# Ledger of designs, part 103: VH-VL binders against q9umr5

Target 1, 268 residues: q9umr5
Amino acid sequence: SYKPVIVVHGLFDSSYSFRHLLEYINETHPGTVVTVLDLFDGRESLRPLWEQVQGFREAVVPIMAKAPQGVHLICYSQGGLVCRALLSVMDDHNVDSFISLSSPQMGQYGDTDYLKWLFPTSMRSNLYRICYSPWGQEFSICNYWHDPHHDDLYLNASSFLALINGERDHPNATVWRKNFLRVGHLVLIGGPDDGVITPWQSSFFGFYDANETVLEMEEQLVYLRDSFGLKTLLARGAIVRCPMAGISHTAWHSNRTLYETCIEPWLS

## First folded at step 24 (VH-VL)

Design yk8
Fold by ESMFold2, fold request of step 25:
Structure yk8 (fold): chain C 268 residues (1-268), chain A 123 residues (1-123), chain B 112 residues (1-112)
Amino acid sequence: as target 1 above (268 residues)
Amino acid sequence: QVQLVQSGAEVKKPGSSVKVSCKASGGTFSDYAISWVRQAPGQGLEYLGEVIPMFHTRNYNKKFKGRVTITADKSTSTAYMELSSLRSEDTAVYYCARTKYDILEGFSDFDYWGQGTMVTVSS
Amino acid sequence: DVVMTQSPLSLPVTLGQPASISCRSSQSLVWSHGNTFLNWFQQRPGQSPRRLIYKVSNRDSGVPDRFSGSGSGTDFTLKISRVEAEDVGVYYCMQGTHEPFTFGQGTKLEIK
């Protein structure tokens, strides 16, 4: 009766992190098959995102094959970037709802305690020196680091985000856009009290300009040029924006009100 | 002067549980992951799992089939390891150790260890 | 799980002579392109383990320069150029590239 749900976790996560989300789904949509992908757990969540995309693709293929009527994706934090890349590289995916749960879809430029934990001697203004190097691109967080003050370095060095956003020419860009556009709904979730995703509007495809003013999705060049299909999806009525205040980054998958408001309606 | 000080030795019966503490001093607790490793008498080292206080995450060696729980309390700078449904083969010295996840310098695994806690499981 | 195999398991050595311990992994320990998280630990009798080497070849602070690490991919070596009496103990390799982290069986170094 209900489409299967596939969950893709974030940085340092494991399947245990989603136990409350699984409980909510079981209560409201009994009988739903929910799979939290047990790949790239813990330290392995720092592996290059293309490596993670390849592994997650292999894991989702049999699940999708057993569900010809479609599946839903719930993808948390950096997992939302993995999922967006999956939708682009899979030419026969059958995803109805792609639920992006506080994901840095336009990148990250945050000088947070989380950043300092991984880069103790750096700050956001100088991290580009590490992240936009071959060494830095071996780590997932650098794959979506987006320094608005070093656009030329971002465009040349980003091995992941600039490519899936269509910000750098790529032979597969047209095919990736076509594949992404086969999704039924794009559900964007995030909020101002997240505390990690910076700017928090990155979860809604907003991001800083060169003056660190946040431009919303409709003001972004990737939207205006429709480089991977956002403008087409919005015109189709397929984009849902569900912001919620008062939720910290680690609490998105364990807040019942958030689930009932932003997730539950899309798990047909 | 970094120091990891563990709780004292314990004697337990099969089927019970044990909770070992690891108090960190001489550094900033939230800057590190805390891992647990055990060593049965005359045997090698075996990794149990880790907790990362900053990210509020935990990751376990699946060999223990959900019997292990690793937690942290930032306010007391203390990590805990609980092992349930104890068996005689769980008799071992249990160590805590720390990891620095510095991306620039690379991961620095288990640079400091606790003194060890002997857990004896005996009928 | 990545299996770490040490050789030899018992290593009697004459004082002042070199010693060499091999560690082989069942999978490559290369993270992506160049980083390899292979560590060496020493456990002296009655003590907690102590880290000697991290990232294949980097000596920890306070570790004598007679200890060196080398290797790549799946094959790694710890060398002691001139064994001293205080080197008695068990030596473990450990990989941190793949979850779960795993140790070799240990090599007991003894003075003849």
Scores: ipSAE 0.793, ipTM 0.883, lowest interface PAE 0.9, mean pLDDT 92
Fold by OpenDDE, fold request of step 25:
Structure yk8 (fold): chain C 268 residues (1-268), chain A 123 residues (1-123), chain B 112 residues (1-112)
Amino acid sequence: as target 1 above (268 residues)
Amino acid sequence: QVQLVQSGAEVKKPGSSVKVSCKASGGTFSDYAISWVRQAPGQGLEYLGEVIPMFHTRNYNKKFKGRVTITADKSTSTAYMELSSLRSEDTAVYYCARTKYDILEGFSDFDYWGQGTMVTVSS
Amino acid sequence: DVVMTQSPLSLPVTLGQPASISCRSSQSLVWSHGNTFLNWFQQRPGQSPRRLIYKVSNRDSGVPDRFSGSGSGTDFTLKISRVEAEDVGVYYCMQGTHEPFTFGQGTKLEIK
């Protein structure tokens, strides 16, 4: 039988967004038990990501326990960060494939429609004043705001991304790395036409330097230092990069071609 | 100037579906979320769900167990609420309402309401 | 779900006299960032609900200053300093802190 699939949604999402994905999985892998976790739906997804991690942890533990052969994890957008953190804090997870579906894994820094929607009076250049305050860090979107022009603030104030990345020293860094490395495969999915994840390379752990030049994963300090295991995963062939053009952010979970090309191969 | 104009009254049979529309004007449709709330005759208010046109996201009150479908069409600034498997208990006035999400200023819940759509479910 | 409990459910008031409606939530409505999404709505007979107060104490534009909201945590109050004839209707508190959003039972304000 196929391994169970756990799906974690993104910002303001609910299980409805994954109807097509469920259909695709059912068609191509009949009998697969797919669980879309209906936690922190809607505006609840704005709650601090650590709070979400705890909630999702409670939900996935029973599922994993019932699947001794392992599970697959599909995590969309903001959910990808939740899942990465989840796998970092869980010393007993049994995730075979961690599929990061258009997630800002290395953070977000862009004047997107999404940003403007949530911060109608703010630009990305000024958001650091909000997001790197204690108050701002109470919002999920600020938990992965990564301002390349205010690196010191990011490193010191980011209560989530900087920690799971191991960019700021903390007592759990070694353990989290060990836990995350339990994953069988890390499947990174994203693309240049996403329109939300900024830069889109963030889905592949690429990100801006101080000049807003996008550097690839292998150029990132987190990789070079192997702070949470990226270098190790890559070395053992556990990282899969699946870029795809022509996919908007809201279509990653519904595009059949994307599913067949980037998701389906890792559900067997 | 902001208005939410809903479709007309509906009379439906049990087991059927109803789809109510809510057209927004006087503001930028995509800047807001649209929620649906119903009120049975002589009863209180009950939240059904929300759609965010900008994000193409939807959230539902789980109480309805998948019977509610909320959609939005940005091109027409119209939100829709479909309720399937209608029961007599679904007889109510259905309202759409607008919500503004602003992280800095806080969320402005249901600042404007539609005029309501009476849905009667009877055999 | 968060249960919103209003009291009283029926509120007969003499014109010109003050009125007070209580709303209690089964859980704290305070977010970790400090905001509290408690709203008050007025529904006049035959009309749609109208928001009076948002985030506990903020009065909507056009709402008379005789309406005021207060409270914190789980206890909230809507006050009308001087009830007028146009205030007749049902008042609802509503929380938007926890999904799904929930309303109080409503308080029917009538003139004695």
Scores: ipSAE 0.932, ipTM 0.959, lowest interface PAE 0.5, mean pLDDT 97
Fold by ESMFold2, look of step 24:
Structure yk8 (fold): chain C 268 residues (1-268), chain A 123 residues (1-123), chain B 112 residues (1-112)
Amino acid sequence: as target 1 above (268 residues)
Amino acid sequence: QVQLVQSGAEVKKPGSSVKVSCKASGGTFSDYAISWVRQAPGQGLEYLGEVIPMFHTRNYNKKFKGRVTITADKSTSTAYMELSSLRSEDTAVYYCARTKYDILEGFSDFDYWGQGTMVTVSS
Amino acid sequence: DVVMTQSPLSLPVTLGQPASISCRSSQSLVWSHGNTFLNWFQQRPGQSPRRLIYKVSNRDSGVPDRFSGSGSGTDFTLKISRVEAEDVGVYYCMQGTHEPFTFGQGTKLEIK
């Protein structure tokens, strides 16, 4: 029998966005219990990510309790950051596959149509003045804004990403790392034609240096220091990288080839 | 100048469906969310849900989930609301309205409204 | 769902006199410090609603300065300093802080 699947949506999403993904799972893995968490929908997806993590934690506990053999997570876009934090704060999670579907795992630094939609008078070069303030950190998109040219402000002002990455001192960092490492597999999905996640390699824990050159996961300080367990997971053979070109940000959960190639094999 | 123009009044039988259109002009369609609100005769306003063309997302008031579908067509700058399994209680004027999700200035909710579309459900 | 309660529901006012409409929410409408998504709409007879006030106290362009909004947390007020004949209609508060968005019951303003 197949492990239950829990789906966590992204920015401005609701459970409706995953209708095709649910169809694919039903066709290939009949009888799988799939729960799309219907929390922080629409506008509420802009609430602080720690509030979202708290609410999603409350929702996943009973699902995990009913499935002692384990569960899988499929977490889309912003939802992948929520899920990574869940795995860190839950010392009793039983997640086998954590499937990160085009998530900004190392943050976001892009002048995309999406940024302009939320910040019509700003550019990526000056958004740090807004996001790296207590006021800005009350919005989820600022919780993972990562300006490579203002790293000192990022490290001091980030209420979320710098903490879950172990980039800023935090008394729970060791416990969070231990909890995260209980995951069976980390499946990283993304691609160059996403159009929103910037750099798109953030979905694979890559990110810009100060010259806006993309450094891959293995070149990142968080990997080298093994601050939350990436180096350990890679050494165990537990990290799967599944890049796919030709998929826009809104199409990851509605592409059958992507599902069959990158998701289906991990829904044991 | 921003304008939201809706399709004309409709009379429907119980159990059928209705689809109301809302054509936007005078702005960039993808810059906004389009929401639907209804008003039964002599009653107040009730939010149905929204579509966000930029994100290709929809969010529905859970009271209407399963019966309401809200869509957008960027090529015609038109949003649609479809309500199925109609009941007499669904008799109302249906409005579209737009929202700007500007974080700095604050969300600008329902700054422009359509003229309304009367939907009458009777035997 | 957040319940929005308006008072009074019927407001007869003498022309030229002030009017005041109360709106109370069942939950705080504070999103963040400086952001409270409480709006006021006016619906004249036979017309679509029109927004008057957004974010508690910000007047939309073209709205006369005799309209003002105030309040915080769960308690909000719309005031008209001097009612004119064109102000006849129904006034609604609406919250956009919590999904689903909800409206008050409406306050019908009439000239005595």
Scores: ipSAE 0.804, ipTM 0.889, lowest interface PAE 0.8, mean pLDDT 92

